# VHH binders against Probable histidinol-phosphatase: the designs that were tried, part 2

Target 1, 306 residues: Probable histidinol-phosphatase, of Schizosaccharomyces pombe (o14059)
Amino acid sequence: MPISSHSHSGQFCLHAQGKLEDVIQEAIQQGFQSFSFTEHTPRDRVEDLYPEELHLQPEDLFKTFDEYVNEARRLKQNYGDQINILIGAETEYIRPESVELLKSLNTKYNLDYFVGSVHHVNSIPIDFSPELWQKALQHVGNNPEQLFIDYFEHQYDLMQRLHPLVIGHFDLICLFAPEDAKEVFKNSKSVWELIQRNIKYAVSYGGIFEINTSAFRKGWKTAYPQQRLLELMVEQGAQLTLSDDSHGPHQVGLNYHLAKSYLDKCGITSLCMIEKGPDGNGTVVKNVTVDNVWSKFVGTNGITNT

## First folded at step 6 (VHH)

Design q18 (from g7 with S57D; framework vhh_6fv0_2)
Fold by ESMFold2-Fast, scan of step 6:
Structure q18 (fold): chain B 306 residues (1-306), chain A 122 residues (1-122)
Amino acid sequence: as target 1 above (306 residues)
Amino acid sequence: QVQLQESGGGLVQPGGSLRLSCAASGFTFSSYYMYWVRQAPEKGLEWVSTINSGGDDTYYKDSVKGRFTVSRDNAKNTLYLQMNSLKPEDAAQYYCAAPYEDYYGSRSWDSRGQGTQVTVSS
C-alpha cells in the first residue's frame, strides 16, 4: 500500500496537470494508504514570481492558496474514509523573511505539516532551468562551492526557524549542476560539513527526509537524495519517508518500482508514514515496512515484468 | 514530447495587424495554461499574454492590453494571438510556451517552439 508525502495538482500549480480531486482519485485507484496534498506556499513579492506566474500579483498567490486549503479540506471530508489524507504545503524559502510568512500561513490554516523545500539560492531559482542555475552561480562570483554553501545555509535557516516535518528533495541544488560543479560538490569538505550539520539538526527535532522519486523522471539514476547522501542519512539515524512529488494524476506513484530497487540496494527496510493523532489532533509519524508500502499496489508503477 | 509550432509573423507597418498561431502536440493541450512570450534581438524573454486551460480567463502585459487578444481552440490544439495597432516596440520573435516540465526537469520556456518573427517597419 503506497504512500506519498509530497504532491501537486494543475488546479493550484501552473506547471502541473489536473484537478486535486483527480489526483486523490488516482491515488485511491492505485491502492495508496496515505497521500498528502502539499501545494506551494504563496510569495509576497512580484520579483519572486516564477516565469509562468508573471501574469499574477502576490495577492493572487494568497487567494490560490486559500482556495487550495478549502478544496483539500472538502476532499478530505469526502475521501478520508478511503485513504489517509494530510493537508500541508511545500515551502518557498526565497529570503530569510520568507519564514515569517510561512509561520503566519500555519497560524491561519493549521496545516498538518510542511515539506521544507529550498528552490532558490539568494532569491534566484535553481530548479527552474539550467539558465537560471547559471544566473545563481554568477550571483556568487561564479564560485560553485559558494552556491552549494549558500543553498545548505538557507536550508539550515529554514530548518532552525520552522522545524518542517519533511525535508524536501535534500540535494535539489544538484539538478542543473554542470559536471565541474558536481566535482566541487563531491570533493568540498566545507559543503559536506554543512550537509552533516543539516542532517543532524533535522534528526534532532524529529524531521524526516523524503525519498523523492521525481528525480527519476528528470533523468537521475536515483531518487532525491543521491546514494552517498542517503547512506550518510542512514548512518546518522535519519528517518525516511516516500514521495512521488506528483504534478498531476499521471505522475501519482510514478517510478515507484525504481524507488523500490534503490531502497533495496541501500538496505532500507522501513519508512515513515504521516497521519493524524488518535483524536484528530496533531500530526503523528509511524513506521511502515518497505514490503508493506509495495503490497497491494494496483498500478504498474510498483511492479516490473519478470 | 512537447512540440510547439508558431506561425503568422511577418512584416507590417505601424498601426497594422497580425494574427499568430501556435500548433501544439505531444501533451494534453486542454489541461495547460498557455503563454505568449517574445524576444527582441539581444534582449531577454518578455512575457506578453496568458490564457487559462478553459480559455475564459486572459492576462496581458500592460503595454499590449487593449491591442492584443489571446484565444485558444482546444479541439484543434491551437493557441492564437491577435495583434492590432502594432508599434515598433512590438517587433520581436514571438513564441508560445506551456508550463511543461521536460525530461531533464526544465520548465516552461524550454518547451517553446522555433517562434515566428514580427517586424514593424518604419
Scores: ipSAE 0.106, ipTM 0.577, lowest interface PAE 5.6, mean pLDDT 89

Design q19 (from g7 with S57E; framework vhh_6fv0_2)
Fold by ESMFold2-Fast, scan of step 6:
Structure q19 (fold): chain B 306 residues (1-306), chain A 122 residues (1-122)
Amino acid sequence: as target 1 above (306 residues)
Amino acid sequence: QVQLQESGGGLVQPGGSLRLSCAASGFTFSSYYMYWVRQAPEKGLEWVSTINSGGDETYYKDSVKGRFTVSRDNAKNTLYLQMNSLKPEDAAQYYCAAPYEDYYGSRSWDSRGQGTQVTVSS
């Protein structure tokens, strides 16, 4: 009975596919016990629009998010007896002022939780393309160590001020990093100290780290986070959850068989599942075994992913 | 695999017209917003127009509004840009794009073709 703590649909994300209802129906067909809707948070400046959003105004993003929350609540009403549905959002941390916008969204919508993600360094997107990653590197004087430092400082600011329940794809900054920058990431004591600080801080407030399988479809041999970082998280007593970061029905549960192998390799036997409290109040984290998550799991096209 | 093939560019005099086409394959074209973007020599990519999946909502860069019309034929997996009253400032390589996260995680404008060149001069 699988779980996913992070997902998107083409209805509310311009680079994804399918309706939100198609996504949840696919999760039900695969035997998911829990599935979270976590569409991207809106941004309040034109400068913060992604390239695919340049035809929009910030006000359009707020309208889209409002439509997302309404549709998600309708689907929870209609399907909530068949599958545990959480309604959250994936953060956009562009600048320090972004956190106040995120807090205001939670005040307005009373979301179940945030996936705390950083997709920008010094307001430049780092997961859009290799070209924009290089632009972010140029912004810090072509110093990859400084780019990594800035990324983890942004992540730390987000953690301290928002306390997101789920820490999104911890090492996303490495997605478009060339080999020489990856060597800096591996060997920098300053970067490693920031990684340790951020993991320890999230653990201290009850934050859980997602094992995000989208890394596999992006050519990685592991999920996010890479093995060395996952081993550090385990050593520091971090709690872990599982996410497909699906961008359409065809990606629900995608590569979960690779995630199982990765978890087994690292000796991980327990994951966290997110749900509402017994009276429908508050958001609660429960331990589930890896064996339970893969129990009765039927992948796309009717095959098992174990 | 997403493939986009642009055509219809050429040389026109100021005030002339061109109709660009983009043949799309490898994805469910009818489910995606589609975009026209352009790049003049030694300049960055500039957004020109957007059309929603159903073809009933369109958006335009202010400088082309009233002169350009975007449309689509979902049965033929084809995107169009009708360009009227062309100005020298419109001279550029034109690309159609569908923002799409590919297998390798790239989220760039998914123009797989070389685009189509529009030149406006007398």
Scores: ipSAE 0.075, ipTM 0.572, lowest interface PAE 6.2, mean pLDDT 89

Design q2 (from g7 with T28E; framework vhh_6fv0_2)
Fold by ESMFold2-Fast, scan of step 6:
Structure q2 (fold): chain B 306 residues (1-306), chain A 122 residues (1-122)
Amino acid sequence: as target 1 above (306 residues)
Amino acid sequence: QVQLQESGGGLVQPGGSLRLSCAASGFEFSSYYMYWVRQAPEKGLEWVSTINSGGDSTYYKDSVKGRFTVSRDNAKNTLYLQMNSLKPEDAAQYYCAAPYEDYYGSRSWDSRGQGTQVTVSS
């Protein structure tokens, strides 16, 4: 009975595929017990649009988000008896002022939770392409240690001011990092200190870290976060959840068999499941066993994973 | 491999109409947002219109609103741009495009075909 705390659809995400309803139908077919809709939050400035969004205006993003929440609520009404559905959003932290926009969205829509993600460093996208990652590096004087420092400082500011329940793909900054930058990430004491600070802070307010399987489809040998960071999280008593970060029906539960192997390798036996409290009030976190999550799991191709 | 083939361009008088088509193959067309973009001589690439995967949400450049209509036929893997009341400033090479993410997670919105030429003159 698997879970996913982070997902997208082509209906509300330009680089994703399929309708939100197709995504939830696929989750039901695979025997998911819990599935969260977490489309991207809108931005309020033209300069904060992704390259794929340059044909849009900020008001179009707000309209899309409104349509997302309405559709998600319709689907929860129609399918909520078959699967636990949470309605949240994945944050866009472009600049410090982004947090006030995120708070206003929660006031307006009363979202179940945020996946607290940082996709930009100094307002430059770091998960879009290697070319933009290099642009972000150039912005900090071609100093990869400073790029990593800025990334974790942005993440810390987001954590302090928003307290997102789920910490999204903790080490996303490494996605397009070349080998020399990865060595800096591995060996920098300054970067490691910030990583430790951020993990401890999230633990202190009840934040949970997602094990995000999208890293596997992008050629990684692990989910986000990489093994040494996951080991640090476990040592610091961090709570973990599972996410497919699906970008369409074909990605629901994708590579969960690899996630199981990764969790087993790291000695992880429990995960967190997110659900609504009694009578549908509030958002609560429950511990579930890894064995429960993989119980009777029917994989993406109809193959049962034990 | 994403393949896009535009057609339907030509010479038209000011105030005339043209319908552009884009035949798509090599990807799950019905799952993608589709774009029309154009490039006039000595000008940069300019966005014109966007349509969502289901065809029920459309977006337009301000200067073409009310004159251009984007549509799609997912059963035929074809994107259309109906252009009415054409003006000299609409003369350009027109391209269709799809957003794309490669295996490594790199994203591109500008995956377009070779284009179709639209000329507006007497």
Scores: ipSAE 0.066, ipTM 0.507, lowest interface PAE 4.8, mean pLDDT 89

Design q20 (from g7 with S57T; framework vhh_6fv0_2)
Fold by ESMFold2-Fast, scan of step 6:
Structure q20 (fold): chain B 306 residues (1-306), chain A 122 residues (1-122)
Amino acid sequence: as target 1 above (306 residues)
Amino acid sequence: QVQLQESGGGLVQPGGSLRLSCAASGFTFSSYYMYWVRQAPEKGLEWVSTINSGGDTTYYKDSVKGRFTVSRDNAKNTLYLQMNSLKPEDAAQYYCAAPYEDYYGSRSWDSRGQGTQVTVSS
């Protein structure tokens, strides 16, 4: 019975497909035991809008998020007896002031948890396109080591101030990194000290690292995080969860057979499932076996271009 | 495979009207936000209007508000742009588009069609 701790729909994400209800119906159809709604958090500045959002004002993002939370709660009421549904959000950490906005959203909506993600370095998107990744590199004087340092410092600031339950796609900064930058990532002592610090810090507050399968559909041989990082997380006693980071019904459970192979290769036999506490208050973490997650799995056969 | 085919452009006098159409195929049209964008020969690509998947929420560039109306027919997989009170500044190649993410995770509007030319001349 599979699980996903991170997902999006075309109803609330402009580069995704389908209604939020279509996404949850697909998860039920595939036999998911747990599925989290985690749409993107709004932003309060025009300069923080993605290229696909330039027709919007920041106020429109807040309205969309409000509509998301209302729809998610309606769907939890209607489908919660068939599948464990969590209502959260994926963070946008664009600048240090972003954290106060995230805290205010949690105060207003009382979300089940955050997927703590960093999609920007020095306010420049690093997961939109190779061209914007190069712009982020130019901003730090064409020094890839500094770009990686800034990314993990932003991640650390987010971790320290928000304590997100799930750490989103830990090594996303590598998505559009060219070969010479990948060599810097591999060999930089400074970068790996920050990586170790961040992993240890998240473990210290109960943070859970997602195995995010969207990396497979983007041409990676592994999920996020890459194997060396996953091995380091295991050494540090990190807890792991599973996420499809689906962007529509067609991506629910996508490439989970590849994730199973990856977990098996790395000797991982347990994952975390996220639930509400016994009194319906607070968010709790429960261990599940990898065998249980893939038990009676009727999901996708891993075809990326269906 | 996403395919978009624009039509309805032409030559019109200032103050005239045109109705653009975009026929969509190769994807679940009713699940996507749709966009109209335009490009004049000496200018960059400019956003014009957006419509949500259900057709009940619309957005417009300030300079076209009150003159242009975007709509869609999900049963026919067709997007429309009704352009009234056309001005010389509206002359451009018009494209319909949806946000697109390629296999490598790069996002763009590259799924737009060939476009339809709008010329405003006395």
Scores: ipSAE 0.293, ipTM 0.659, lowest interface PAE 3.0, mean pLDDT 89

Design q21 (from g7 with G54E; framework vhh_6fv0_2)
Fold by ESMFold2-Fast, scan of step 6:
Structure q21 (fold): chain B 306 residues (1-306), chain A 122 residues (1-122)
Amino acid sequence: as target 1 above (306 residues)
Amino acid sequence: QVQLQESGGGLVQPGGSLRLSCAASGFTFSSYYMYWVRQAPEKGLEWVSTINSEGDSTYYKDSVKGRFTVSRDNAKNTLYLQMNSLKPEDAAQYYCAAPYEDYYGSRSWDSRGQGTQVTVSS
């Protein structure tokens, strides 16, 4: 009975594919027990638009998000008896002022939860392309240690002020890091201390860390987070959930067989499933065994050999 | 494999019209937003127009608004740009593009085809 706590559709994300309804139908077909819609939160400045969004105004992003919540609620009404559907959002933390916007969205929409993600360092995208990652590096004087410090400080600010239930792809900052920057990430005492601080802080408010399988489709040998960080999370008593971070029906449950191998290798036997409380009230976290998550999983487990 | 083939460019006089086409293959065309972008000599790549997957929402660069119309035929996997009242500043190599994410997660909306040349001669 697989689960996913983080997903996107081409209907509400310009670099994804397919309608939100196609995504949930695929999850049902694959035997998912729980599936969360978590489209990106809107941004309020033109300079914060991604390259694929430059034809839009910030007002268009707010309209799109409103349409997302309405469609998600319609789909929950139509399919909620077949699969547990949560309606959330993935945060865009671009600058400290972004948190006020996120709080206002939560007040307006009463979302089930946030996936607390950081996709920008000093307002520069770090998961769009290697070129923009280098721009972010240049912004901090070509000092990769400072880039990592800034990333985890942004993550910490988001955690302290929003308390997102799910911590999104914890080490995303490493996606486009060149080998010399990866060595800095591995060996910096300052970076490691911030990583430990952030993990302990999230644990303290009940935050759970996603095992995000999109890393596999991006050429990683592990899910997010990398093994060293996952081992630290386990040592600190962190709770874990599972996410495909799908960007269309074709990515629902993608590489979950690789995730199972990764969890087994790290000795992880328990995950968290997110549910609505009794009678549909509140958001609750329930422990499930890894074996139960993979029982009755009927989907196609695609892998790339390169 | 995403393949895009542009056509329909040519030489026109100021105030003239051209209809550009982009034949798409190798992906589910009907599921993607599509873009027209252009590049003039000594200038960078410039966005011109966007159309959603269904073909019922369109967006335009301010300088072409009211003169250019983007459309698509999902049954034929073809994107179109009708260009009216052409100006000398519209002269450029025109490309169609789709949002793309490579194996390593790098995202782009850059052109995939050879492009089609539009020249406006006074």
Scores: ipSAE 0.166, ipTM 0.571, lowest interface PAE 4.4, mean pLDDT 89

Design q22 (from g7 with T50S; framework vhh_6fv0_2)
Fold by ESMFold2-Fast, scan of step 6:
Structure q22 (fold): chain B 306 residues (1-306), chain A 122 residues (1-122)
Amino acid sequence: as target 1 above (306 residues)
Amino acid sequence: QVQLQESGGGLVQPGGSLRLSCAASGFTFSSYYMYWVRQAPEKGLEWVSSINSGGDSTYYKDSVKGRFTVSRDNAKNTLYLQMNSLKPEDAAQYYCAAPYEDYYGSRSWDSRGQGTQVTVSS
């Protein structure tokens, strides 16, 4: 019975496909026991709009998020007896002031949890394209070590001030890193110390790390995080969850077969499932076995048109 | 892979009309927002209009509002821009665009074709 702690739909994410209802129906069809809606948080500045959002104003993003929460609650009422549905959001940490916006969203909507993600370094997107990744690198004087340091410092600030339950795709900064930058990531003592600090900090407040399978569809041999980091998380006593980071019905459970192999290779036998506490109070984390997650999975087998 | 082919441009006098078309292939057209953008020789790329996947929500640049109408035919995988009361300032190369994520995770909103030229002169 699979789980996913991180997902998007084309109804509320311009680079995704399909309606939120289509996404949850696909999860039910595949035998998911738990599925979280985690659409992107809005931004309050025009300069923080992604290229696909240039026709919008910040006010439109807040309206879209409101519509998302309303639709998600309707779907939870309609389908919640068939599948455990959590209603959260994936953070946009663009600048330190972003955290206050995130706190205000939680105050207004009482979200089940945040996927704490960093998609920008020094306000420049690092997961949009190789060209923008290079722009982020130029901003720090073409020093890849400094870019990695800044990324993990942003992640740490987000962790300290928001305590997101799920740590999103921990090493996303490596997605568009060229081979020479990846060698710096691997060999920098300073970067490794920040990685250790951030893992230890998240463990200390009960944060759980997602094994995010979107890395496979982006050409990676592993999920996020890469094997060396996953091994460190296990050594530090980190709790792990599973996420497809689906961007439409066709990506629900995508490459979970590859994720199973990766978890087995790393000796991981348990994952965390997120659910509401007794009587619907609060958000709680329960251990599930890897074998249980795959025991009744009818999945996509990793074969798609993407 | 996303392929977009624009057509319908031409030369018109001020106050004239043109209907632009964009034939889309290589993706599930009915699932994406679609965009019209334009670029005049001395200006940068300007957003003109967008339409949601179902065709029931449309957005327009202020200067074209009330004169341009965007629409789509999901059965034909075609996007349209009806341009009425054309002004000299509307002269530009017009492109349709669809944001997507490629296999390597790179996102592009510039998934536009060759474009179609609109000239407005007397």
Scores: ipSAE 0.173, ipTM 0.591, lowest interface PAE 4.0, mean pLDDT 89

Design q24 (from g7 with T50Y; framework vhh_6fv0_2)
Fold by ESMFold2-Fast, scan of step 6:
Structure q24 (fold): chain B 306 residues (1-306), chain A 122 residues (1-122)
Amino acid sequence: as target 1 above (306 residues)
Amino acid sequence: QVQLQESGGGLVQPGGSLRLSCAASGFTFSSYYMYWVRQAPEKGLEWVSYINSGGDSTYYKDSVKGRFTVSRDNAKNTLYLQMNSLKPEDAAQYYCAAPYEDYYGSRSWDSRGQGTQVTVSS
């Protein structure tokens, strides 16, 4: 019975598809045992709007998030007997002040957990397009090592101040990195030391790393994180979870057969599943076997990416 | 596979009206926010209007507000743009677009179609 700790819908994300209810119905249909709603946290400045959001104001993002939490709670009441539903959010860490906004959201909504993600380096989006990734690189003097250092420093600040339960797509900074920048990522001692520091820190507070299958649909041969980083996480005793990072019903469980192959190749036999505590007031992490996650999984039909 | 096909453009006099249509297929149209975007000769792409998935919230660029009306028919998988009081500066190739993520992870709000040309005589 599969799990996903990270998902989005077109109802609350402008670059996604489908209603939140369609997403959960698809997860139930595929035999998921646990599924988390984790829509993006709002941003409070006009300059932080993505190109697709230039017609909006920050207040619109807060309204959308409020509507998301209300709809997610309705769906949990209606479908919670069929599937374990968690209600969280995926963080937007744009600058150090972002953490106070994230803490305020948790105080207001009492979310089950955060997927701690960094989508910006020095306030410039690095997962929107190759062009914006190049702008982020230009901002640091066309020095890819400095861009990677800044990314992992942002991630570390987020980890230290928020303690997100799930660490989102750890190496997202590599999504639009050209080959020469990827060589710097691979060979930099400074970058590797920051990677090790961040993994050890997350492990120390009970953070779990997602195996995020969206990398496959974006042309990667692995999920996030890439194999070298996953091997380091295993060596450091990191706990792992599984996420489809779905952006609509059509992406629920997408490429999970590739994820199974990847986990098997890396010798991973156990994953973490997130649940609500017995009284419904706490969030609990349980170990599940990889074999159990893939048992009774009806899968997706017509996965084109093999 | 997502397909968007625009139609309804043409030549019109200043002050005239046109109704653009966008036929959508290959995806769950009723679940997407939809945009009308345009590109004038030798200029960049700009958004004109958008509508939420349910059709109850509409937004307009200031330059077209009060003159253009966006609507959708989810049963027919069709997006519309009613353009009234057309001005020479409205002349452009018009595209319908859904914000989406391509296979490589790049996010865009661009159409797969050729668009429909709007020419205002003046």
Scores: ipSAE 0.013, ipTM 0.346, lowest interface PAE 8.1, mean pLDDT 88

Design q25 (from g7 with T50E; framework vhh_6fv0_2)
Fold by ESMFold2-Fast, scan of step 6:
Structure q25 (fold): chain B 306 residues (1-306), chain A 122 residues (1-122)
Amino acid sequence: as target 1 above (306 residues)
Amino acid sequence: QVQLQESGGGLVQPGGSLRLSCAASGFTFSSYYMYWVRQAPEKGLEWVSEINSGGDSTYYKDSVKGRFTVSRDNAKNTLYLQMNSLKPEDAAQYYCAAPYEDYYGSRSWDSRGQGTQVTVSS
């Protein structure tokens, strides 16, 4: 029975498709045992709006997030007996002050957890387009090593101050990296030291790393994280979870058959599933086998050779 | 409903200058990033420059940096590209583009006008 610790809907995310209810109905149809709603956190500055959001004000993002939490709670009431539903959020860490906003959201909404994601380096989006990735590179003097350093320093600040349960798509910064920047990523001792530091730190507070299958639909041969980083995580005793990072019903469980092959290749036999505690309070993590996650996965993306 | 109309192209000698204009309508121009993209013979669409909604932040392809300047007049809903020190490799059809949604790895340039031809020769 599959799991996903990271998802979006077109109802609450302008670059996604479909209603939140359509997303959960699709997860139920595919036999998911656990599915987390993790819509993007709002931002408090006009300059932090994505290009698709320029018709909005920051106040509108807070209203949308409030509507998301209300709808998610309604769906958990209606479908929670059929599937384990968690209600969280994917962080937008744009600047150090972003963490106080994230803490205030958790105080207000009592979210189950955060997917701790960094989508910006020095406030510039790095996963929206190759052109914006180049802007982020220009900001650091056209030095790709510095761009990677800044990315992992932002990630570390987020980890230290928020302790997000799930570490989102660890190496997202590589999505639009050209070949010469990828060589820098691979060969920089400074970058490798930061990667090791961040993994060790997250492990130390109980953070779990998502195997995020959206990388496959974006042309990668692996999920996030790439194989070398996944092997390092395993060596350091990191716990792993599985995420489709779906942006609509059509992406629920997308490429999970490729994820199974990737996990098998890397010798990974267990994953973490996220649950609410016995009283409905607190968020707890339990181990599930990879075999269990793929058991009775009858969706198009789960059983390629059937 | 986005309507974009480019003008200002033409034939120029190497080292010459041209100023392209793009008249925009059908959307709230002053709220959007705007882009200049070009297509040279035998090549795909190539991003050249972009400008934020307020006009105070600009970015350029490395090969045109220092030679091209993008600007905008939000009162007139018009985008401009001042091109100086033109080189033969700058010869292309130039398009004004509005952002189009493609979060899965690339921003689409499909919301663009008819284009204006820039020829740099003898």
Scores: ipSAE 0.000, ipTM 0.127, lowest interface PAE 15.2, mean pLDDT 86

